# Miniprotein binders against q53ft3: the designs that were tried, part 11

Target 1, 195 residues: q53ft3
Amino acid sequence: MFGCLVAGRLVQTAAQQVAEDKFVFDLPDYESINHVVVFMLGTIPFPEGMGGSVYFSYPDSNGMPVWQLLGFVTNGKPSAIFKISGLKSGEGSQHPFGAMNIVRTPSVAQIGISVELLDSMAQQTPVGNAAVSSVDSFTQFTQKMLDNFYNFASSFAVSQAQMTPSPSEMFIPANVVLKWYENFQRRLAQNPLFW

## First folded at step 3 (miniprotein)

Design sH13
Fold by ESMFold2-Fast, scan of step 3:
Structure sH13 (fold): chain B 195 residues (1-195), chain A 80 residues (1-80)
Amino acid sequence: as target 1 above (195 residues)
Amino acid sequence: SEMKEVRIKVDPDEDPREIALEAFRFLKKGYRVRIEIRGVSEEWAEKILERIARFFELRGYEFEVEVKGDTFIITVKPKE
């Protein structure tokens, strides 16, 4: 019913069901993970009035799981992106008393999904630095990226009068780049998720 | 065809869930809902705003948040 994606890794679509209302994905080598995407597969919706609370678990210095609420997925918001790099406390920490206080073996972290009532979920407090991007933040970032790309590409523009023949070089008319930029910007303004 | 807007003012004794449910009823009728929160403290107003915002975020609604002086405002848009 759920999928989990980590950049540079194969997508996981087979969560382990550990209870009637609880699902888990294993994340090996979690110290290399910066972001995770949790999403609903299109096959089975949540029951009416219910959604999924998304948790992240990593082993503490004693090997005990530490669970943190990252956020939620629902029928109305079926995917979410979480930044977990700031939540892996104890990584690279050095202690003056030596290895006994800095011991942490590489281990498997977990993403947990708990099916809960929407009203109960609304009362929860996710960790403050797990949410990555609102649509507005993404739109702002994308607009800046588009501006930078257009400016960069345009910096190579030359007039036909300034052209020197070179059969080994390819040229793109600046007007084509501008037309693409304007079309993309228009679509982004109408629907930030069109891409 | 200009979208109709409803303004809801929040008093310190009101339940944020009841406020969200009232706003939700107007949203289902196609209204844009502006909720203005001014209370006994800035901390209280932020807490109420967060609970209302979460109610609508979980249900996939778009909203904007703004602050005007001591008033926290969330404007929720209907789905069309």
Scores: ipSAE 0.000, ipTM 0.340, lowest interface PAE 12.9, mean pLDDT 70

Design sH14
Fold by ESMFold2-Fast, scan of step 3:
Structure sH14 (fold): chain B 195 residues (1-195), chain A 80 residues (1-80)
Amino acid sequence: as target 1 above (195 residues)
Amino acid sequence: SEMKEVRIKVDPDEDPREIALEAFRFLKKGYRVRIEIRGVSERIAEFILELIAKRFERYGYEFEVEVKGDTFIITVKPKE
């Protein structure tokens, strides 16, 4: 149902379902990530009166994940761009009197999507709505990223007759990718900071 | 015997499929193919490189990635 995109990385479309209403994408090496795009694939809508709350989590200094609300996706607003650079933990800080020479585990963050009632979502306040430093640069970069994503997906397009069974691989019809691309580009042109 | 090399410069707006197809034609003829991406940000160059590299991986070719100055390079070796 959902996709997650980070510039310079392969798009993820196979979320891990951790509960009936909860889905997670893993983001390894999250310190290099400034922006994350979360989107619906466009073929399966949310049930009436429901939407998706989008959360971000990274390991804190104690190794404990803390889920932070980034925003929402709905049938009327099926994609969103989030700036997460201000939400990340710092790297390599030493505590003067604490444990030294700690072996750090690989940095893995998560994007979580919780399917919730729209009324419940309306009562929550997202974090991480800070403006980007340059709207023009961000818009141009995002448009280029969208073009490259569309080209990437199209480079693997095959007819149904050419498909081979692969239970470990997900396939998306080219028309779904095109619908997502066109809708996102239109929304980005209307307001780059909200979509 | 010395392997011959061909160089392909990437236009960021070009279809990655066409770049890969051009490379495959040379690989079939025994050429080593060097693909260069320049004049874009590091993140965009990495993204474009991944678009192309996955097709080489799909067909079982060995390739190597390097950065030289402001140019990102993928070098693909022909099969024996």
Scores: ipSAE 0.000, ipTM 0.087, lowest interface PAE 17.1, mean pLDDT 66

Design sH21
Fold by ESMFold2-Fast, scan of step 3:
Structure sH21 (fold): chain B 195 residues (1-195), chain A 80 residues (1-80)
Amino acid sequence: as target 1 above (195 residues)
Amino acid sequence: SEMKEVRIKVDPDRDPLEIAWEAFLFLRKGYRVRIEIRGVSEERAELILEIIARRFERHGYEFEVEVKGDTFIITVKPKE
């Protein structure tokens, strides 16, 4: 149902089911991990009115799991990116995994997914530093796409004297592309969610 | 037998995607959702409106938009 992805590692698509409504992915050598992506595989949707709460656990100095709520995945938002590099020193969240001892080694962290009612999820507060707004990733990607598109489009620019008229072709002035690029870049800097 | 309604008043600094996600939670419960955007600049209100409306459209929800003074209102109906 779920997948877990860490940059530079093989994607995990086979979560360990530890209860009817609870799934876990192991993250070995978690101290080298900056971000984790949790997503739905797209084969089985959540039942209406339900979603998944995403938790992260790491072993404390006594080897006991410290669970923190990272965020949520739902049918309407089937993937989420989380920054976990800053969470080691944080306090544990209120969580449904309290009865489980599933962390066995000091260097292994876990992602937990608890299938819950959306009402229950709405009452929970994720750790503020964990959720990487898709905004940061999309802003970086979008900026690269903008640069690539502008460079690509500009490579076809010709002066009006070099144009051969074609009734089936449409042309856009190069200055319009530049104005769009600059406006979009400025708006991204002001508010990455403006689009 | 009247449809239940939830009102979501928009904080101008709140992430529009979070507002849309909150609306989806109530829509799935059979609630009619009314989102009120007030006390924000026109540019910010239009941005919030656009982001939220696009999410509802992509998921096949019926919605309507109205403007009353300085308030933008999006009303979304649950699916049958």
Scores: ipSAE 0.000, ipTM 0.074, lowest interface PAE 21.6, mean pLDDT 67

Design sH22
Fold by ESMFold2-Fast, scan of step 3:
Structure sH22 (fold): chain B 195 residues (1-195), chain A 80 residues (1-80)
Amino acid sequence: as target 1 above (195 residues)
Amino acid sequence: SEMKEVRIKVDPDRDPLEIAWEAFLFLRKGYRVRIEIRGVSERLAERILEWIAELFEKLGYEFEVEVKGDTFIITVKPKE
């Protein structure tokens, strides 16, 4: 019913069913994983009013599983990408010199999918850093997109005397493009989500 | 009218910003965008997935991921 994909690894399409409504995928050597994609195979849809809550589980220092809600998949949104690198407790807290002397034992994490009512799912809050929604990456993408757009548009600038009649085309003065670009950059710097 | 589709085939060494930018331009023109990634390095795949997910999810686009053989495919739908 489900698939799980990690960059650089073979896709998994055979989830282990551990309960009537629960499915798991094993993620060996999970400390090297930054992102995971969960998707529906498209052969069997969820029943009406149902969807899948996606969880991530890793072993704590005592080997006990710790589960965190990453997000959801539904018939209307059958795939989702999650960032799990920030969810591994203690990784960001290790002193740099201490980390050089620690032999990391490979551990197996799990992706869990729980089939739940959509109304129940709507009341749950995923962990804040699981959904791939980094403000920094998005801001940098938008800035580079603006730079590329401005350079591209400017490469088509022509003097009024060089313009040929084209009733199906519209023309925008270059200084209007520059003003838009500068205003967009200023607003983006103040609030990356202003748009 | 039938929805138009464009396919973007990814060279493993391409800047993922360029790939996302091309996809975004076609989405704005009303195309469904199918991005096909083959022979992917882990770093390139992560950057493509991260940027597409972050940008297009925030912009309210729907997307679907599939795998055919050794090819990772991301299909992003235009807004109606």
Scores: ipSAE 0.007, ipTM 0.195, lowest interface PAE 10.0, mean pLDDT 64

Design sH23
Fold by ESMFold2-Fast, scan of step 3:
Structure sH23 (fold): chain B 195 residues (1-195), chain A 80 residues (1-80)
Amino acid sequence: as target 1 above (195 residues)
Amino acid sequence: SEMKEVRIKVDPDRDPLEIAWEAFLFLRKGYRVRIEIRGVSEEWAEKILERIARFFELRGYEFEVEVKGDTFIITVKPKE
């Protein structure tokens, strides 16, 4: 039903089903992981009124699992990217995996997916900074400003043949504007806080 | 009006964010965009997929990810 992707690793599409409504992916060498992508395979939708709560678990210094709620996937939003760097020393979240007494290898973390009623999911609070889209409003505003500037500047573009010579005027090649736009978008997508 | 779809094949010589940027322009024109990633290695393709997916997730776009053999596919739907 689900897939899990970590940059630099093979995609996992075979979750371990540990209960009728619970699925787990193992993440070895988890300390090198910054982001994880969870997605639905698209062949089997959630039943009406249901969705998936996505959890991250790692072993603490005593070998005990520490579960944290990262977010949700639903039929309307079947994929999500989560930032897990910085969460590995955090406190545990309320979770449905407490009854699972699975002994974990110290270097192996897990992604857990619990199929739950949407009403139940609405009452749960994901840990802060897990969803990459948490900075989305500022990113959307910045993207709109970049688009507006690029479109505005490009509306004045003329070929050399259409230019009227004037010694007091300065011109900037259109490709310089395009390169700035591309570079800024690249930086924004990689690190929204780069400025 | 019928929903239009454009297919973009990732070129290993191009920056993945340039591909995402190009797809974004088609999305603004109302196209559904299918990005197909097949390159020098599976590890490389996974990194490219994650970067492109992050680009669209940060901007609030709905997308689906699919794996078919050695090809990774992300299909992004226009807003509104």
Scores: ipSAE 0.000, ipTM 0.121, lowest interface PAE 18.0, mean pLDDT 70

Design sH24
Fold by ESMFold2-Fast, scan of step 3:
Structure sH24 (fold): chain B 195 residues (1-195), chain A 80 residues (1-80)
Amino acid sequence: as target 1 above (195 residues)
Amino acid sequence: SEMKEVRIKVDPDRDPLEIAWEAFLFLRKGYRVRIEIRGVSERIAEFILELIAKRFERYGYEFEVEVKGDTFIITVKPKE
């Protein structure tokens, strides 16, 4: 019913059913994972009035699971991207004193999906920052995309002719692309979220 | 209204930012964009999801993911 994707790894589409309404995916070597994508396979929809609450679990220092609500998937929103870096207790830079401690870092975390009533899901609040990217991260990716767009468009003056034309669109001169690039970059620097 | 769709096939040797740029141009024209990714390009898949879905959701774009055999299909469209 569900799929789980991590960059650089094979997709998981065989969740383990641990209860009538609960499914889990194992995430080995989770310390190297920054983002997880959870999605519905599209073959089996949720029953009417139901959706899926998505949880992340990692072992604490005592080996006990710590479950955190990341967000939701529904028939109307069948996929979601979650940032799990920053949600792990004790993660980040090693403290000088903490580096002296012998800690067996568990290598396996889990993504859990609980099938719940939509009304019940509406009353739950996902953990902070799970779906939020930093302004710096957003700006960096957007700037790189902007640079690539300008370079590609400039090298292919008729790039729109190579793509499927919009019924209302026309070809644009290269100097217009440059002006768009400069204006966009200026606005992005002023307010990264303007775009 | 009937929305037009364009299909972008992801080759292992293509630059992920070029693919994101192509999707961006079509989305800005009001097209629905279908991006087809094979398993060998899972890194590209996540990067495209980060660039397209995560960056564009705030501005009226949303996405759906579908698995058809060993191919991942990401459909990005304006919010209705």
Scores: ipSAE 0.000, ipTM 0.168, lowest interface PAE 16.4, mean pLDDT 62

Design sH31
Fold by ESMFold2-Fast, scan of step 3:
Structure sH31 (fold): chain B 195 residues (1-195), chain A 80 residues (1-80)
Amino acid sequence: as target 1 above (195 residues)
Amino acid sequence: SEMKEVRIKVDPDKDPIEIYREAFIFLKKGYRVRIEIRGVSEERAELILEIIARRFERHGYEFEVEVKGDTFIITVKPKE
């Protein structure tokens, strides 16, 4: 359902589902990461009245995860850019992951997405300055994200004859990805905040 | 008969997700993929294994892990 992108790295589109309502992406060598993008894939929407709370975790001195709320994605705003550089303070925010996803390797952080009621999300406060609101930073990062995603998706394009049937997987036609890329780039040029 | 195999020699500093992505391209083409990482520390090997093995498992691939001297080897079988 979700994708995760770090500028300059290959996009991740295969989240690990750790519960019915919880998904995780691994971020190796996270100390070199300044920004991360979380977005929804394809046309699969959240159920009515629901959205996704986006969390970031890094290992503390004992290798235990410290979770912090970064922000949200919803059907109305299906992508968000977060600045994670400087999130080095030790105390995590309240989070639904509990003892799940213990990270004991020093250089690996995680992005967690928890599917939650919109009313519950409205009562939560993200850590300060994680969400990117500057038009300049947004435009520069978004263009890099757009290029990286298109290159990644195109590199995995296969004909229908090459597909292995799987009831748990969905496929998107390559031309749909190309049209999304062109449309997004055009709209971004007209209004950097169109999404 | 003999299965097509590709051997990917990887720098130990390479992003594990990039390693997974490269292997996945060949797996989709029906190749058995042997990933060799030379000069890997125990900590780095554990990191790579956690990230890559989890993804291979998630997508239903069979794999095995071997350590020969200073070389960490992950072998993944295609879904034929």
Scores: ipSAE 0.000, ipTM 0.065, lowest interface PAE 23.9, mean pLDDT 67

Design sH32
Fold by ESMFold2-Fast, scan of step 3:
Structure sH32 (fold): chain B 195 residues (1-195), chain A 80 residues (1-80)
Amino acid sequence: as target 1 above (195 residues)
Amino acid sequence: SEMKEVRIKVDPDKDPIEIYREAFIFLKKGYRVRIEIRGVSERLAERILEWIAELFEKLGYEFEVEVKGDTFIITVKPKE
């Protein structure tokens, strides 16, 4: 019913059912996980009035799982992305997996999905639910890309005295690249999403 | 006005950057963008999903993912 995606790893579409209403994905080598995407496969919807509470767990220093509520998926909102980086051991939240806690190996984390009534879910507050991106971050990324391209292109510049006649080869004046760079940078500063 | 939707079909040879560029153009015009990735290796589909998830999350967009047979589908919602 569910899928789980971690950057740099194969997508998982076969959750382990550990109870009638509880499903788990294993995530080995959890220390490298920054983001997790949880989604419904679209083949089996939730029963009417129900949804899924999404939890993340990792082993503490004693190998005991620490469960944290990340958010929710529903028939109306069947996918969610969660930022896992920065979570600290021992900051557990209220969770329905208490009686199912099993000591795990230190390198394995889990995504847990608990099928619950929508009314019950509305009364819970996820941890880390305010992972909001900013236009400023995109602007910085684009500026770095722009600088990288300009520097790379400029590294191939040669003076006219160093050029040999090559009729089959095309050349672009460095000044044209500079003008494009300056125009793009100016437009980006005025509106980061202009392109 | 009602929300408009555009579909972007991805062939195995399509560059992820081109997919992102096309999606972004329509998103800024207020369209909902549905990206369908068919007949690709699981690894290529994952890279496209990660690329889209990371970039659109960074830009503050909401998106949904679904799988239908051999097709991975990402639907990205424009900003209000």
Scores: ipSAE 0.000, ipTM 0.173, lowest interface PAE 15.1, mean pLDDT 66

Design sH33
Fold by ESMFold2-Fast, scan of step 3:
Structure sH33 (fold): chain B 195 residues (1-195), chain A 80 residues (1-80)
Amino acid sequence: as target 1 above (195 residues)
Amino acid sequence: SEMKEVRIKVDPDKDPIEIYREAFIFLKKGYRVRIEIRGVSEEWAEKILERIARFFELRGYEFEVEVKGDTFIITVKPKE
């Protein structure tokens, strides 16, 4: 139902279901992440009267998760961009006894999605400035992701004459990647939420 | 058996993305996932099987394929 996108990383479309109404995406090396896009895949709408509350969690100095509400996705607004750089744990204070009693914090954060009643969601207040929900910002972010993928893929392009036979490898013609890129750009310009 | 298994049935009305989403939920829990494909034609089922197999192969999963009558089956094993 959901997707999670970070610039420069593979898109995640297979959330871990941790409860009947709760889904989680893992964000390893989260300190390098400034923005996260959460979106609906468009294949299954929320049931009438329902939507998704989007949370961000990082481990505190004791290794315990700290959950913060970032915002919402609904059938009417099926994608949202969130700025998480200001919500991450910064440089921690050292314990007064140096290495004594220091707790090692894992570098994995999580995005959580809770399927809730729209009326319930209306009563909740997201953390300030987490949501960067504007068509311009969304389009710019998506365009950067598109450019990064195309540049990466095309950097491996070789002519047939330069190709070394490798029976276990798959090859995608460069023109297929270019067609996909151009089609996606055209679709995005017409409707940023076409996907 | 020590390894738990779940069965996912695929027909022409089911969105492939739902299959992958459901499969990953159970693979992460250590389940073996058995995907059974039965459609309007053998050719359709074979194409869907090939697409699903490629999806898991590209992501480093081990799987087995079998055909029983009009049903094409791919069984995906959990990692580690």
Scores: ipSAE 0.000, ipTM 0.077, lowest interface PAE 21.2, mean pLDDT 68

Design sH34
Fold by ESMFold2-Fast, scan of step 3:
Structure sH34 (fold): chain B 195 residues (1-195), chain A 80 residues (1-80)
Amino acid sequence: as target 1 above (195 residues)
Amino acid sequence: SEMKEVRIKVDPDKDPIEIYREAFIFLKKGYRVRIEIRGVSERIAEFILELIAKRFERYGYEFEVEVKGDTFIITVKPKE
């Protein structure tokens, strides 16, 4: 249902389902990570009235996870870019993953996605300004166009396990599309008027 | 002498702004700028080309689009 990308790494499209409504991606060597992209694969939408709350977790000095709310993904906003550099010094948020606290190896972080009612999500406040977002109406239009492009392009990406060897066809690594999208989105956020 | 030309290869690992920054610098110096896209599907290349083309159109530049083998190309002409 979901994908997770870090610049310079292979995209993860196989989240670990830890509950009916909860999904987790592992982020090894997270101290080298500045940004994380979380997105819906575009094949399975959220049920009507539902969306996903996105959490980030890192291990404390005892290896216990510290969870922080980063933001949200919905059918209307199926991708988001989060800046996580600097969040390691922040305090944890209230989170639905409390019963899943286990000791983790140092330097391995997690992205958690909790499927929740949109009304419940509206009551929550993400930590700081982790989300990289566009503000004016032209930038919003451009971002929607880019989201549509990204979702469409990603629909052509296939896992290596699903690939049928064919010398007459080229397949697009999801990483290539996501890296272009990430860089473009970051620049829009820094200068909405760059085009 | 013939009009000067510079080639810029689209690298999805590079920030897209670097392509535009480099292109505008050379265009202002009177160079023709040839931007090439390889290693992506035709559909993806077309979307990338459309984004690039719209930006140069916004700034009043003339350009041409062509496909040669596996390479998608937009050639932007300097203003006279």
Scores: ipSAE 0.000, ipTM 0.132, lowest interface PAE 12.3, mean pLDDT 67

Design sJ11
Fold by ESMFold2-Fast, scan of step 3:
Formats: sequence, C-alpha cells, structure tokens
Structure sJ11 (fold): chain B 195 residues (1-195), chain A 94 residues (1-94)
Amino acid sequence: as target 1 above (195 residues)
Amino acid sequence: SKVRIWVIVRHPDGRTVRYRFEVESIEEAIEFAEELAEELEKEGAKRVLIWIRVDSEEDMEEIAEEIIEAFEEAGAKKVRVKVRDGKLIIRIRF
C-alpha cells in the first residue's frame, strides 16, 4: 500500500509486512540519506478513522533498533517528506515496534508504518521538526512525481468479470509499477522538467 | 497528445485479463508498451490483443513499429497489425 523514496535511489513499493497492521522498508547506507519520502500508492485508501504512523529506525552500537516517530500519512495527507539526517544519533521514542526486536546490520536503517486509529495518532508527538512542509524544488518534484505515478496506476484496471467479485478494487502487478518508475527516473534524469 | 491503450491477455491457464492505460505522449506509450511486452513474456502470456487510439497517422506508424519489435524481442511467434476506425489493432501470439 505504501511507497518509500530517497533522492537518487530506486523507489521502493514492496514493503515487508511484519504484522497485520505493520509494514517496513529497509534503507541501506542510511548515513548518506538526508531526506526520505513516504507515500500511499493511491490504489487502496485507509478505512475511515484510520491512518499510518511513520517511524524511522537505525541500529545503535549494539545492533539494536532505535525507533523514532517521524509523522503521519492519512487519506487527506497521503505523502510526507522527512528530514532524518539530524535524527541518527537521537534517543528512541515510544513506538509500536518494540515487541518485534528486529536486529539489523550496521548501516541499514528502516522506515516503519503502523496502521492506527486517527484518535490514537493525535495523542502522539513526532520528534523535532522531522516533517518537511516547505515549498521548495524537492517537495514540488516529489509531489508531481507522486501525482504522475498515481494517475498511471489508476489507469491500470483489470476487468471485474475476470477478477474476484470486488467491483471497486484495482489491481496492478508489482513488476509493472517498478518498470514504470525506472522509465520515469530515466526520463527525469534527461530532463528534470519533463513531468 | 493523449494516448489510450487497451490490452486483452489470455494466459496458459485459460484466464483472460483486460488492461486499460492512458499516457500523455507517444514517447511514454512506446516505453510503456516495451515494458508491458517484457512483463507478459515473464507471466507466460499465450495470446495478446492490443488496440490503441492516437491523434495522428504518423503516431500510429511509429507506435506500431515499436510495439511489434518489443513483442518479437519478447518471443512472440506471430504479430498482426490492422488499422480500423482510428484505432491501431495488434494481435500477438506467443
């Protein structure tokens, strides 16, 4: 349901589902990452009253994860940009991933998404000013890229007569999505204004 | 110019799947069709029917040539092309 993007890297759209309501993306070589974008693919909305809490995790000196709450994504705000460069040496915050006890290789960080009630999310405080809401070139680029991707994904429909009896659902093969992104990235590298 | 693409795929297990795509330029349509050909080859598609609507005859010729090459490279044994009512119709057999 979710995507994760780092400038200069291939977009990730295949989160590892570690629980019914929890998803994780791996971020190798995280020491070179300043910003990360988390977004909904737009094909499946959250149920009414639900949203996603976004966490960032890095391994401490003992290889144990240190989780920090970055912010939220919802149906009304389906994408968010976070600055993580200042968080790599910070202390962990309260998080729903504690019971998972995931041990990672040094230099690999994770983005965690926990699907939660909006009322529960309203009671939590993200660390510092991790969320980036300024109108700048990177924010504009990311939003346009996500809009382009959503439009493409929405155009990919499988006949209802030949699928499960869920007429409102859309289906997109993961490989097609990845190949579309590779094409988009290649064209963007040739002309950043092609979008 | 806007390009609309309809695809009907028959898989070896007998399942038939239909796809619809819309892109904003002929260049995007060609690149998308190339990626589609590779995916359908990997999925073991048996027969494919594509029809495309574009604004100009020159665009139809270019996109037809590129799609034919893409599916032939993906292992298609037969590719037939027809133009009818402003639509490009391509029938593919793996």
Scores: ipSAE 0.000, ipTM 0.083, lowest interface PAE 20.0, mean pLDDT 65

Design sJ12
Fold by ESMFold2-Fast, scan of step 3:
Structure sJ12 (fold): chain B 195 residues (1-195), chain A 94 residues (1-94)
Amino acid sequence: as target 1 above (195 residues)
Amino acid sequence: SKVRIWVIVRHPDGRTVRYRFEVESIEEAIEFAEELAEELEKEGAKKVIIYIKVDSEEDMEEIAEEIIEAFEEAGAKEVTVYVRDGRLRILIKF
């Protein structure tokens, strides 16, 4: 029912089912992971009134799992992006995985999904820096594209003294590129959904 | 005029990533498309699907032509364009 994606790695679409309502993905070499995407496969929706609570777990210094609530996925919001880079030394959250005998290897973290009532999910508090909305994810990608474009265009900038006369070419002032960049970035900051 | 763009990227490692963009002018859309083509080539994208919706048919054709050329220059082996339901669908294979 679920998929898990880490940039630069093979997508996982076969979660290990550890209970009727609980699913787990293994994240090997988790120290190199900054963000994780969790999404629903398009084959089966949640039953009416239900959704999925998404948890992250890593081994502490004693090898015991530390579970943290990252956020949620629902039929209305079937994908979510989570920042985990700041959570690898955090404290545990209240979680439904406490009695599980999940075998873990050092340096292997896990993503857990618990299918729960929407009312129960509404009463839970995710770790403060974990959840990244899809809008925020697109904003981050767009910011990277804007930076790359500005840097690319600016790499062609030359002073008037370095300019070779070419009557067949068009040139634009560097300031025009800068203004476009600043205007677009301002719009993203004011309303990431302006697109 | 307002241009709305959806991008679906398939990577060789099995990743599928979806993006949405909206810009206020044709000029901004063309500028962004050129940089997008270069960035996706650097990322090793194998298949890219782009959907574009604009207010006029003429704007759609102009943007499609520019995107086709940008991806061909970035090394795409096949670029297929067609119109369906008021949107341009562009299929790109590297």
Scores: ipSAE 0.000, ipTM 0.066, lowest interface PAE 24.7, mean pLDDT 66

Design sJ13
Fold by ESMFold2-Fast, scan of step 3:
Structure sJ13 (fold): chain B 195 residues (1-195), chain A 94 residues (1-94)
Amino acid sequence: as target 1 above (195 residues)
Amino acid sequence: SKVRIWVIVRHPDGRTVRYRFEVESIEEAIEFAEELAEELEKEGAKTVFIRILVDSEEDMEEIAEEIIEAFEEAGAKRVIVRVEDGTLWITIRF
């Protein structure tokens, strides 16, 4: 039902369902992550009167998970951008994941999504200013990600004259990357959640 | 002849928009340029980069002339034309 995107990493669309109403994405090497995008896949809406509370979890100094509420996604606002780089280790907000025993490695964080009644969600307070959530913000973020990816990929471009024989190595023509970039950008401009 | 047109537009708010078209005739390319010039005038675009790939030198000269005229009519202050490696580059400033 949900997707999770981190700049420079493959998008995750297969959340681990840990309870009937709870879903989790693993974030390895989370210390290098600044922003996380959580979005609905658009195929199955929330039931009437329900939404998703988005949490971030990391291990404290004792190895115990610390969950913090980042914000919400709903049928009316199906995507949200969160800044997690500024989050302080310590006491998090009250949350429904506290009763779960989750085994994790010290360098792996998690994004948790709890399907909750909208009334219950309205009573909760997200940590600081973690949320940067609007369609315009998502479009701007995605545009910057596209630019960054294209620039990164292009920095490795070599002409045929500069190529050395390497039969086991695979190459992608620069023209194919450019076609993908332009098509994705055009489709994004028409519908930010087309993919 | 086949004409491929790639356009990069810089807007005052800092966003960059790309357009990519493939048309079958010079007449279609000219019509596209006129429509683009009108739209960009409405949007207040600052800088436009146009890259055109054509089959011949004659096609490039004709297309360039019509595109320059369209953007000048739309209020462009500066138009720079350069041909490199079979590609026509046009930089326009409003």
Scores: ipSAE 0.000, ipTM 0.059, lowest interface PAE 22.8, mean pLDDT 66

